# Ledger of designs, part 25: VHH binders against q8rxe9

Target 1, 356 residues: q8rxe9
Amino acid sequence: SVATDDTSPSVKKRVVSGVQPTGSVHLGNYLGAIKNWVALQDTYETLFIIVDHHAITLPYDTRQLGKATTDTAALYLACGIDVSKASVFVQSHVPAHVELMWLLCSSTPIGWLQKMIQFKEKSRKEGVENASVGLFTYPDLMTADILLYQSDFVPVGEDQKQHIELAREIAQRVNHLYGGKKWKKLGGRGGSLFKIPEPLIPQAGARVMSLTDGLSKMSKSAPSDQSRINLLDSKDLIVDKIKRCKTDSFAGLEFDNAERPECNNLLSIYQIVSGKKKEEVMEECKDMSWGTFKPLLADALIEHLSPIQARYQEIIAEPEYLDKILSEGADRAEELGAVTMRNMYQAMGYYQRRRY
Short names: E, the ipSAE of ESMFold2; O, the ipSAE of OpenDDE; V2, 0.75 times the mean of E and O plus 0.25 times the DockQ between their complexes.

## First folded at step 7 (VHH; framework vhh_enristomig)

Design y5 (at its last look DockQ between E and O 0.01; V2 from the best seeds 0.00; counts 0 for: pae E 21.4 > 2, placed apart)
Fold by ESMFold2, look of step 7:
Formats: structure tokens, sequence, C-alpha cells
Structure y5 (fold): chain B 356 residues (1-356), chain A 123 residues (1-123)
């Protein structure tokens, strides 16, 4: 009930992270964002949600969604989610997300959704008749993901800033409509039904560039697979990709020379995957040729990625283990969300189902 | 650089058949979803069909049962077999490379487009 409120002073602050069910990860994704997101579990009570409901707001391949969902969960676990510290679960396994979404939609002025830049951009390019109601209303689903768990913080990049501002406005509106004296009479504390979430700007991740063009960011949509290291690339493929990657004709290696973007990129990757300080890498590599450095880089990549790959293979080889992790995560999330949902239904005046 | 080269367009009588090809280069063809789109004069580009990296196919309702998408990963080539052609099928047909092994059919999911091949179905 209300007595299990996570806002107690002795409770860790709560972070909710939504994760798209893409099914794949390259080195740029991992070093640029995912490591920092996983690291939040060391400071905060963390929920990592595979957001399959969000994936259907645009046309998608129904034959692949389930596999992409479980592959994504397995990759994130392999990247370092520790189930003793964090919960990981699939959004659709906790029905309260869409229940709350409906309640929030009923309190959200349509004009607030019409102002969303991502909807305007997508509907302009495709025409409004091709845009789904789900695309129009998904900001309320995102708000539900956040508010259901009384989240303190939401990690966001620049492209999600507007969605967090909307979530804050919706929370304030709902608190006004149903909170205050009514909520206090229901046993509420502080006069509010929802915490007002704050954006959490994660520590900047590494900017990893293409292996074929040191001036272009590493990307899954780049034309050649040679341009990227995927987290699941085999040992031999990593060696071959590093052997073939673009370099220059200068002797010695150095950071931060604008004439040597490939050198800076490859040293930066080496620094991060080796765990060494920048100064240590500079001293180690300053007199190396590319012929000496490339094997060193490949070995460091293999050493860093091998545990992730081994863990991934263990997880997918034991589907009952993965199912158990996701089921237990959903159970914990359901218990947390149930407090919020009971209070919301009571505050809105719903007839409660009597349970004996 | 990704290159997509469509071919096989031409003029055809109503009820006729035509086979389009798209030769792909500059990427690992077998790893990505690839689609056909078309654009009639004065209209928005519209999705026609998608084939995933695993071979799963989807079709726009307007072409279902008449068009068949396929891929030959050994030749890096996408095909569209069109049958029972109608005047409303007249358009420039484009192939498009998706950014992942599957694609939902929104143009924002596609990074690269061919130059197109014209299909004209006589009135």
Amino acid sequence: as target 1 above (356 residues)
Amino acid sequence: EVQLLESGGGEVQPGGSLRLSCAASGFTFSSYAISWYRQAPGKQREWVSTISSSGSTRYAESVKGRFTISRDNAKNTLYLQMSSLRAEDTAVYYCAKGSSSYASGWTSEFDYWGQGTLVTVKP
C-alpha cells in the first residue's frame, strides 16, 4: 500500500531507462552511451525497460519484434546489468504502463502533443495520413513509463529533452487535478500524486569514429560493415577489420592532432578498452608504427569484448534463465507500479474491485 | 559509398508483367532489410514492399497478391516481380537500403536510395 512508498528518506533515488528493442550493438553505441547507462546501477535504484510498446508506433516487422526484444535484453545483461543491483524487464509485461498512459492521455491537452517536434518532423515527411495515433500519443506512454515508478531521474539525450519537459508538465497537471486535499484524505504525503521527474544528463560517453573515415561517427547505418566493430564480431573479424582500417603515413602515434583523425580515434578506442589513462597510452604508443600498434589494438579489443560475448552466449543458450530474469524484473516493477496505480484509481474516483 | 542501381522498367500493357532488379554494392547486402518504393508524378513516394535479411516479406495492400519481392544474396540483387499491372501502378520505382535487418517501411528508416526505374502502364 502507501506504507511501501519509495520516497522514504533512506531509499536510493530511482532512475528509469527505456531501451529500444534493436537486437544489435556496435562499439560506438556501447562506448558512447550504453556503458554510462549501465553504470547508473552503481549509484541509483535502476529499472531498465525494453520498450516494445514504443517500437510499434512506426511500422515494424512482426516476425522480428520478439527476438529483437530478447536479443536486446541479453546484450544489455552481457554489457554489465547486474540483476542484484537493477531490474530489467519488458514494458509489455507490466500492463500498468498502458493503463496509466490512458489515464494520462485523458488529462493531456491535445495541443501539448501537437507541439512535439519529433511528431512534426515525422508527419511532415510522410504526411499526416501515414502517421499513427500511437506516434502522436507516445509521449504519454513515455510519461507513464516515468511516473508509474515515481522516478526521480530519467537519463536523456538532447533528442528526448522535449519529452521530459512534457512529462513534468503532465505530472504537475495531474497533481493539480487530483492531488492536494483529496490526495491527503487518501493518505497521501506532500499533497502530490506524482514526483516531478528531473532529467539526468549522463556523463559524456566516448565519441567513436568510423574505422574507414576518422571524420564520421561510427554508425550502424554507414555503408560498410568495415566501418564499425560490432560487439558480437568474432576474434578473426576484429583482427581483419583493424588490419584493414584507415590509417596515415606518419610514424609515431599521438592524440589530438587535427591532421590525424584516424590516429586520434584508434588511440582513443585503445585507451578506453584497455582501461589506461591518456598519459599512459601516449607514453606507451608514441614511438610505435601502425604495424606494431594494430595488433596491440586488436588484442585489447578482443580482451575487452570476449567477456561480453561469452556472457551473451551463455544467456542465449539458457532461455529459461533469461525468461526468469525478465519475469522477476517484471514482478518487481509490477509491485512498485501497483502502489501508484491504486492511488491513481482511488484519487480519480474509480470503483475498486473487492478482493477477499 | 552505397550504390543501388535499378533496372527492368519499361512500358507494358494493362494486365501485363514486369520484373525489376536492383543491383546493390558498398554494403553487406545480406545483413539488411531492403525495400521497393514508388512515386507517381505529383504524389509522395509510397512504400511498396520490404524483404528482411531473413527473407520475411511485407507488401502494401494495393499490391498484395500481384507483386512478389525477393532477394539473391549471392548476387547482391533485389527483385520485384510485378503481375496484373494496372494504370495506377505507373511510377518511378526505387530501391532503398534499411539501416537494420528489418524495416517498418517509413522513409526515415532508409539511409540510401537508388535513382529509380520508370514503369509505365499504358491506359
Scores: ipSAE 0.000, ipTM 0.111, lowest interface PAE 21.4, mean pLDDT 83
Fold by OpenDDE, look of step 7:
Structure y5 (fold): chain B 356 residues (1-356), chain A 123 residues (1-123)
Amino acid sequence: as target 1 above (356 residues)
Amino acid sequence: EVQLLESGGGEVQPGGSLRLSCAASGFTFSSYAISWYRQAPGKQREWVSTISSSGSTRYAESVKGRFTISRDNAKNTLYLQMSSLRAEDTAVYYCAKGSSSYASGWTSEFDYWGQGTLVTVKP
């Protein structure tokens, strides 16, 4: 009687997330997303994607995309993503992302995409008429990224909340249109084609603002590099950027003052990178001058980023290692996605290829 | 019936070496990824290493550079060569069959487990 110790570890819920390889990963990406991903690895089945198809929806340097992709991957690992717990892969290495996107596009009313805030904002600069179809449809691609793997949860910032809602709506619609009895009639199992993903919203403080404008999110698209800390910035550069960061003339330091957005931002950064509690930071810094605090912040940043930078250098020095990790990640992704795609093609009534 | 039988465990001194074996039967061994896991007393089972059907290998960071996973398809046997053993390596080591040719190390990817072999690293 082989005691089937059915202690089948409770099937972990699946989490999917990703970052665009558009230049250097900055502190906002790290603290707002990647750092949180690391904590999720023990609780969830985690897939972390470098979403390079998203990167081409805006002007980019073709000469840098490859390097940006590998750098991003390396930084994932350097930041603590563990390949024993997570799969890391490049979006373009898994063709099913685009295939599913196409299928989802057929079920997405144009009106839904027209309402996306990010599209409106991004197209405003160039004019709506000049905006690319890719920019317009990238939320469907994002939806595909999520649904392809039957994701339970998606870590997102506030700026992505609308896209997750869209993904949910699309999933529901597709389930309605093609799932259930209709799918069963076509020889499928029936039921839902997609899980409805739920957002994982990070706790307050994960939004890192620009060093030059406390009301603007830290962004790669900002014209000045001074507005952001890149994860691979040198110690001297970090010190300089913090020294020059925008501050106010108020006495002392305080959290959650709308009139002091830069102060709030810098304190929040300090809190996160130091690992201190908010109350501890408040007590420590409440009477500090900017002259005292900025060096303190810089040191804390340097201390926090140094191990990441060191690990990054180790990883990038072994390109074969990274390639292997990405290849294996892609293989896993393909395997998972294949089931979804098979079901979708079946449910949508496609003539299935018989492999002789 | 799928069977996995681990052997080679025992007591070893810190810095020592040990080779574990896992004898597999009841399935096409060469077609599946195979992994080592370990469970220390009072701790959760943790992934140690995986070898795919194609021979690609992966290691947990804690064992990287010290442990080597290998397979002999002709003998339907999985191996784990352990070197530079540490006290923290003390655990029951389990062999696990992957459900496919590929495995990332997630427990859900494995459908069969051995009974384990005890490795004790003591001074």
Scores: ipSAE 0.000, ipTM 0.274, lowest interface PAE 13.3, mean pLDDT 90
ESMFold2 (binder alone), look of step 7: mean pLDDT 81; pTM 0.825

Design y6 (at its last look DockQ between E and O 0.57; V2 from the best seeds 0.00; counts 0 for: pae E 2.3 > 2, unsure alone 60.4 < 65, grease 28.4 > 24.2)
Fold by OpenDDE, look of step 9:
Structure y6 (fold): chain B 356 residues (1-356), chain A 123 residues (1-123)
Amino acid sequence: as target 1 above (356 residues)
Amino acid sequence: EVQLLESGGGEVQPGGSLRLSCAASGFTFSDYYISWYRQAPGKQREWVSTISDSGSTYYAESVKGRFTISRDNAKNTLYLQMSSLRAEDTAVYYCAKGSDSYASGWYSEFDYWGQGTLVTVKP
């Protein structure tokens, strides 16, 4: 019985994620989330989208959108997104996002969108009458973003669960309305037009705590920049922030003491950024004073972040390189999306353009 | 579904007190920074106060000593106790959920805001 080694290259499941072209990343974000995304590249076919069409649904600065887009892309690359493993591209560079959105809009009951919390909240502020159609329909755009690429998984935060559920419902509805035998009768393969995406909740990365409050997580919502290390902070700023970080008056350093949350946090950060084992860090640092440890931590942070910063600067300094990367990503996205669009147009009964 | 619902607004005389509430749902309330903002007519929205996930409190200078932010995690409710109210405190007050992780997913850059509650300080 020759065990047919069905070495059929196990088709990697596809993960799609996107962020708006805004903001800076701090150490908590990086260690808690981005690092995990990098790891996903080995297991999944990953698509990372800068979703600039979403950025325009709210007031924005037209002068900054382009730069924000490139900065976001550069930051992802600098943090370890590997273009040899992942596709990075800008949403607006792939017209199929909007095309699919239109098709999905035709199958989305208005009542579904009216129930979206974000719309309700935003429209209330501006008045429902003044809310843009874009703001109202952006969940369909998000759905298109996801379904266009037949995504298996979508990494999302808790705040996006409703939108993912909407995407799932829309996918199911479209599959029901146009898929299966109906699609086959039109010359299609039949079956489902869309995969039903599943949310991927990232494993709880390292919870990095605030530099000014060891009981609070590091957050952009903290009023003081001193509470966080940003990935692009200068060496001097890192040194200064660590120097000024909150510490206790206890002798020595120790892990896992509830009375010493700052100590635990700082040691944990040191452990992660140094790549050392917990036991090694304990042995190394147990008898250190804060005066000795803080510089050590700062140095370790600088060492860890320097490659990221350097890479970021390199990318930003070479706009043509980034353009090429984004173009290639967009090409790949177009290729993948073209199949979905072809199927959708066929299933929905469109007269297809014959290319002579 | 993330929801924030402010209440407690109304008219008050200068020097008076008012307590605002923000009922939160659809997320693990205890895990997030929550903030109060306000927007006066014709002015930009401004930060008022923040309470961290651990209960640390922060205040704008304009309200420091007069306003007290607090949270009840069991009730998923944020509070703003306002005292010694002034005419300049007249505004729509909003509660805001702290941002999630940068790479937590789609639209992670959007803060969730409540609908707001109007506070009018009139003589």
Scores: ipSAE 0.444, ipTM 0.788, lowest interface PAE 1.4, mean pLDDT 90
Fold by ESMFold2, look of step 9:
Structure y6 (fold): chain B 356 residues (1-356), chain A 123 residues (1-123)
Amino acid sequence: as target 1 above (356 residues)
Amino acid sequence: EVQLLESGGGEVQPGGSLRLSCAASGFTFSDYYISWYRQAPGKQREWVSTISDSGSTYYAESVKGRFTISRDNAKNTLYLQMSSLRAEDTAVYYCAKGSDSYASGWYSEFDYWGQGTLVTVKP
């Protein structure tokens, strides 16, 4: 039934993405990565999973988890996920994730986990000296998220590539332990139980720099919110942040002058959010003062972000609509996962319930 | 694997100085903002200082003018030069690398931390 071999090029390859139910998305995240990752839905069968089970492995507020989950789903839908092309769903709405996690844990050597989580566990000493089992086994749950859907690709940043390598090793081990002839003897197809997922680092998006330092990347790690435009910043806040952003005292505006990093950054943002060619922007802006350009940039940002913000507000205002989207995504995910779980239970020798 | 190892802590009298180091490996050090945090016994961890990928520096008000953050990208090392130390500066000091905020994010909210180095300023 389910196979690791991709011999049918007419069947779209599958991409699975996990999304934490927390945090803000700033312009640098969006233009630098998220926009291109959402665009993968045009080429691949794409699943976006809001990973609420993962969120409870760190200190969290029980009163806020549900709201954070729905807010995050709404934000990603507003960023352009098209439910006719991709599924978005909440991890906990598909029980197979934790069912598979348990089965994978039974095959995962403890030593493989110690190298990845022990360091972070010790660094998280906010009143607790011992790390939770959930945090320690986090990599098995992530592996379940990926393998359950026979995923071909997992989009990750460079700093997360090592986590996909562990998932690949777990999959290979499980294929060896339970696949092949052993699976055939139990009535299965034989061969590999799981595809071996590959990390996917999408084509680099725009490198958007800080509003307060044109040499530094726009980053959530910067201490001041003035350094970044968040996707949900109000019109007034966008205007204020652009008004107060760092500029220079040179005349005119130009790209690609290493002595003018703020100018290059702000023109680049304008080019991207306005949709204009670089040459058009140069001709339009070359003789502008900062006083003329800043309102132009702010207006372009507002126009670019307003559809996203409006979509977000529509979704949040209609909780039954959001619930329907998430429920339909979970139904599709359950259908896909059921095949995988049936094969895994069979390969491990479980007596399976028959559903008449 | 991402590794951060702090060193340079110790005991010092009020008004004294110390230099902390953080040796980093397992990631492209020059591409990241790196920070110092501290945690006194029984208190919440607090932010101390941040240095950007380009070398721009930021400080908590309580340490401004007394502490200097720096980085050596060739050696993958972060530094915190601490001067005019006070009893209130007694804490375990941690260096921290934030994860990148990209869409695919099982680990997108994880910060990576060192084990810390103890700084004790005698009362």
Scores: ipSAE 0.443, ipTM 0.772, lowest interface PAE 1.6, mean pLDDT 85
ESMFold2, look of step 7: ipSAE 0.331; ipTM 0.691
ESMFold2 (binder alone), look of step 7: mean pLDDT 79; pTM 0.797
OpenDDE, look of step 7: ipSAE 0.384; ipTM 0.753
ESMFold2 (binder alone), look of step 9: mean pLDDT 79; pTM 0.794
ESMFold2, look of step 12: ipSAE 0.396; ipTM 0.756
ESMFold2 (binder alone), look of step 12: mean pLDDT 79; pTM 0.794
OpenDDE, look of step 12: ipSAE 0.417; ipTM 0.769
ESMFold2, look of step 13: ipSAE 0.313; ipTM 0.705
ESMFold2 (binder alone), look of step 13: mean pLDDT 77; pTM 0.781
OpenDDE, look of step 13: ipSAE 0.401; ipTM 0.773

## First folded at step 9 (VHH; framework vhh_enristomig)

Design z1 (at its last look DockQ between E and O 0.58; V2 from the best seeds 0.00; counts 0 for: pae E 2.4 > 2, unsure alone 64.7 < 65)
Fold by OpenDDE, look of step 9:
Structure z1 (fold): chain B 356 residues (1-356), chain A 123 residues (1-123)
Amino acid sequence: as target 1 above (356 residues)
Amino acid sequence: EVQLLESGGGEVQPGGSLRLSCAASGFTFSDYYISWYRQAPGKQREWVSTISDSGSTYYAESVKGRFTISRDNAKNTLYLQMSSLRAEDTAVYYCAKGSDSYASGWTSEFDYWGQGTLVTVKP
């Protein structure tokens, strides 16, 4: 039994994630999630989408959407998304997202969407009757975003778990309805039309706590901007925020003291952004006063974030560069999506356009 | 499934008091920022108050000193004690779960909302 060393270059699994063109990323998001995404690029084929169709499902400023889109793209590139490893593109630049959404809508029972928590919540604000159809079908669009590219994994937060589950169910249903022998009878290859995506829950990165409350996590939901470091904060603002951050009155600095949550948080941040070992940080900082440590932390943060900020500025200053990147990403996405769409149209029995 | 259910709304006279409750389920309640919002007829939804996962409280200027937000993690319940109520406080009050995850572009600052409870301040 000749063990055929199927050395076939292990086709990298595909990871897809969407980013809405929304506000600023803070240090907690970056250290907890974005860095992990960057790392995923080495292991997976990664696609990062600026999902601007999602942004219009809620009230938005038409004058700002374009800028928000480019800013979001620039920020992710600045954070280490490598266009040589990943495809970055805008959702609206790939028509297949909406095409597939339509097809998926035909296979999605209305009851499935009615159960979505986000819809229920958002519709309550405006009344169900006033809720947009876009808001209602939002999960189908997300499903299309994922399934279009035959995604193996989707990094998602806890708030999106329900939508991923929905995507999985829809994929299964479509495979059942149109895949297999039915598809083969129509001239297709048969089998599954979609891979069933799996959620990729980011490894619990370092939980970064609020600067104003060491017992609270850093969050965009916090009312005060002083509670968080944003990635694009100016050097002066970083210094000011660190200077004003909450600290205790204990002497010295130490890790893992439940009575000193701010100390632990700030040391942890310092450890991560400096790249030092915990023991090294302790040895260095154990006898420091807050007056000495805070500037040190601020400097370390500035040093860590400066390259990101610089790269962001470079990208924003060269719109043509970003446009090219996004265009190339969209081309790649279109290529990948074209296969899925061809299969779907075939499996669903569409008359195919003949190109003469 | 994440659920937020507001209760305690009703009619009250100016200067009166009312206590709202928000019952939460389907998530680890203690780990999230929770907020109150309100929407008056014909107006936009506005932020009222937030309580952090650690119990830190924040208030809009319009309600500061009059409203008190609190939480009971054991009961998975958020509260809003309203005092010195004014006509301008008339609104549907909503509780909202904060989202602390930025794992995808599909996330929002607040990922879940309740159905709301109506507070009417009438003479």
Scores: ipSAE 0.078, ipTM 0.591, lowest interface PAE 2.2, mean pLDDT 89
Fold by ESMFold2, look of step 9:
Structure z1 (fold): chain B 356 residues (1-356), chain A 123 residues (1-123)
Amino acid sequence: as target 1 above (356 residues)
Amino acid sequence: EVQLLESGGGEVQPGGSLRLSCAASGFTFSDYYISWYRQAPGKQREWVSTISDSGSTYYAESVKGRFTISRDNAKNTLYLQMSSLRAEDTAVYYCAKGSDSYASGWTSEFDYWGQGTLVTVKP
């Protein structure tokens, strides 16, 4: 981005995004959201946090967490994160997240946490499993991820605003308890101790439907891998999935016919991955059979995904390069968080370690 | 907040039938895949069935032909009709909301389960 002029410091609002260390992404995730989230780096100061501490609140394989973490980082870099514009780092590499979480927990009413995870907690209490303290308290960890960096915005869907609402309520409570006039009397600068974060709904991405049912969205919850294109699917697998995908027996191809949801979906995918205008796709494809269109779609998918896959492979093949990116991201995050932590300890009246 | 409440469990004889329900609230029910899982005592939770946002259904091989999943989006309710029940079907049954939101990563990690309802198939 060229948002900064040659001689003046620029001030941008800050976006913080959490990223689960899952190691995999399908086309629906990418086109529907991730591509636009990465693009936020062009407008905002952006932090992308691989949230490995959050991953341990559910059953996981200790042999795989590290690999899933690095695979996820590599995949998001391959999706276009520019390290000159954004920071990418691993949550556990910045201890301040857990430090702040503990301080926030001391001010968080237990009833607020119960509302956030009530069904999971009830299931564990009534089943053979016991709920962990980590599962119960992770909303405070997410709040720490957000507040540590004085975040202005957090990208979430409107249906998921409850987690940002909790973070806002905790920030307001802490600002009341420790900020304002009292903090200024202790030497604090500025108004509130924490910025109150706002949810951010990125520009709507493409809605991509299942390859086996054009009325169902593409989803990791579908049991068959045939229903989705994963970002890292091989060329041969993409060809095979498109060959086997659901179609119809109508002649020609067209957008926006309610009787032809698969046709609309496959043309829409083609439009997006080819970079063509809708009218251009209509003219190109209207007289095609499925037999001529499917290879065209597969080729367009392969062409679109190949640069991402190649970049991913370059990054994975060079673990020292990836380690450097993540270390530099963590260093930048540590510097930002240190200011917040000093202010928080000051506001809460802690005896600070002296320098001699 | 997301809530899932299973009901309809109980004791049945082998070959019998039960209908489980899952009442959902706190999210746009019609936008999500919803699943049934089960957990026998001392065993790991296993997948049973899934229904998509459009109503497409999927089944584990062990229950195919005997169980039918359905949803009523007007009532925000998921169902599992179980028939030809066997002793091996004895378990606590859970409904689960899929985490297929297009939103940012913290909230996409949340697979929500209900509290479960016990199904016991007696000799």
Scores: ipSAE 0.406, ipTM 0.753, lowest interface PAE 2.4, mean pLDDT 84
ESMFold2 (binder alone), look of step 9: mean pLDDT 78; pTM 0.791

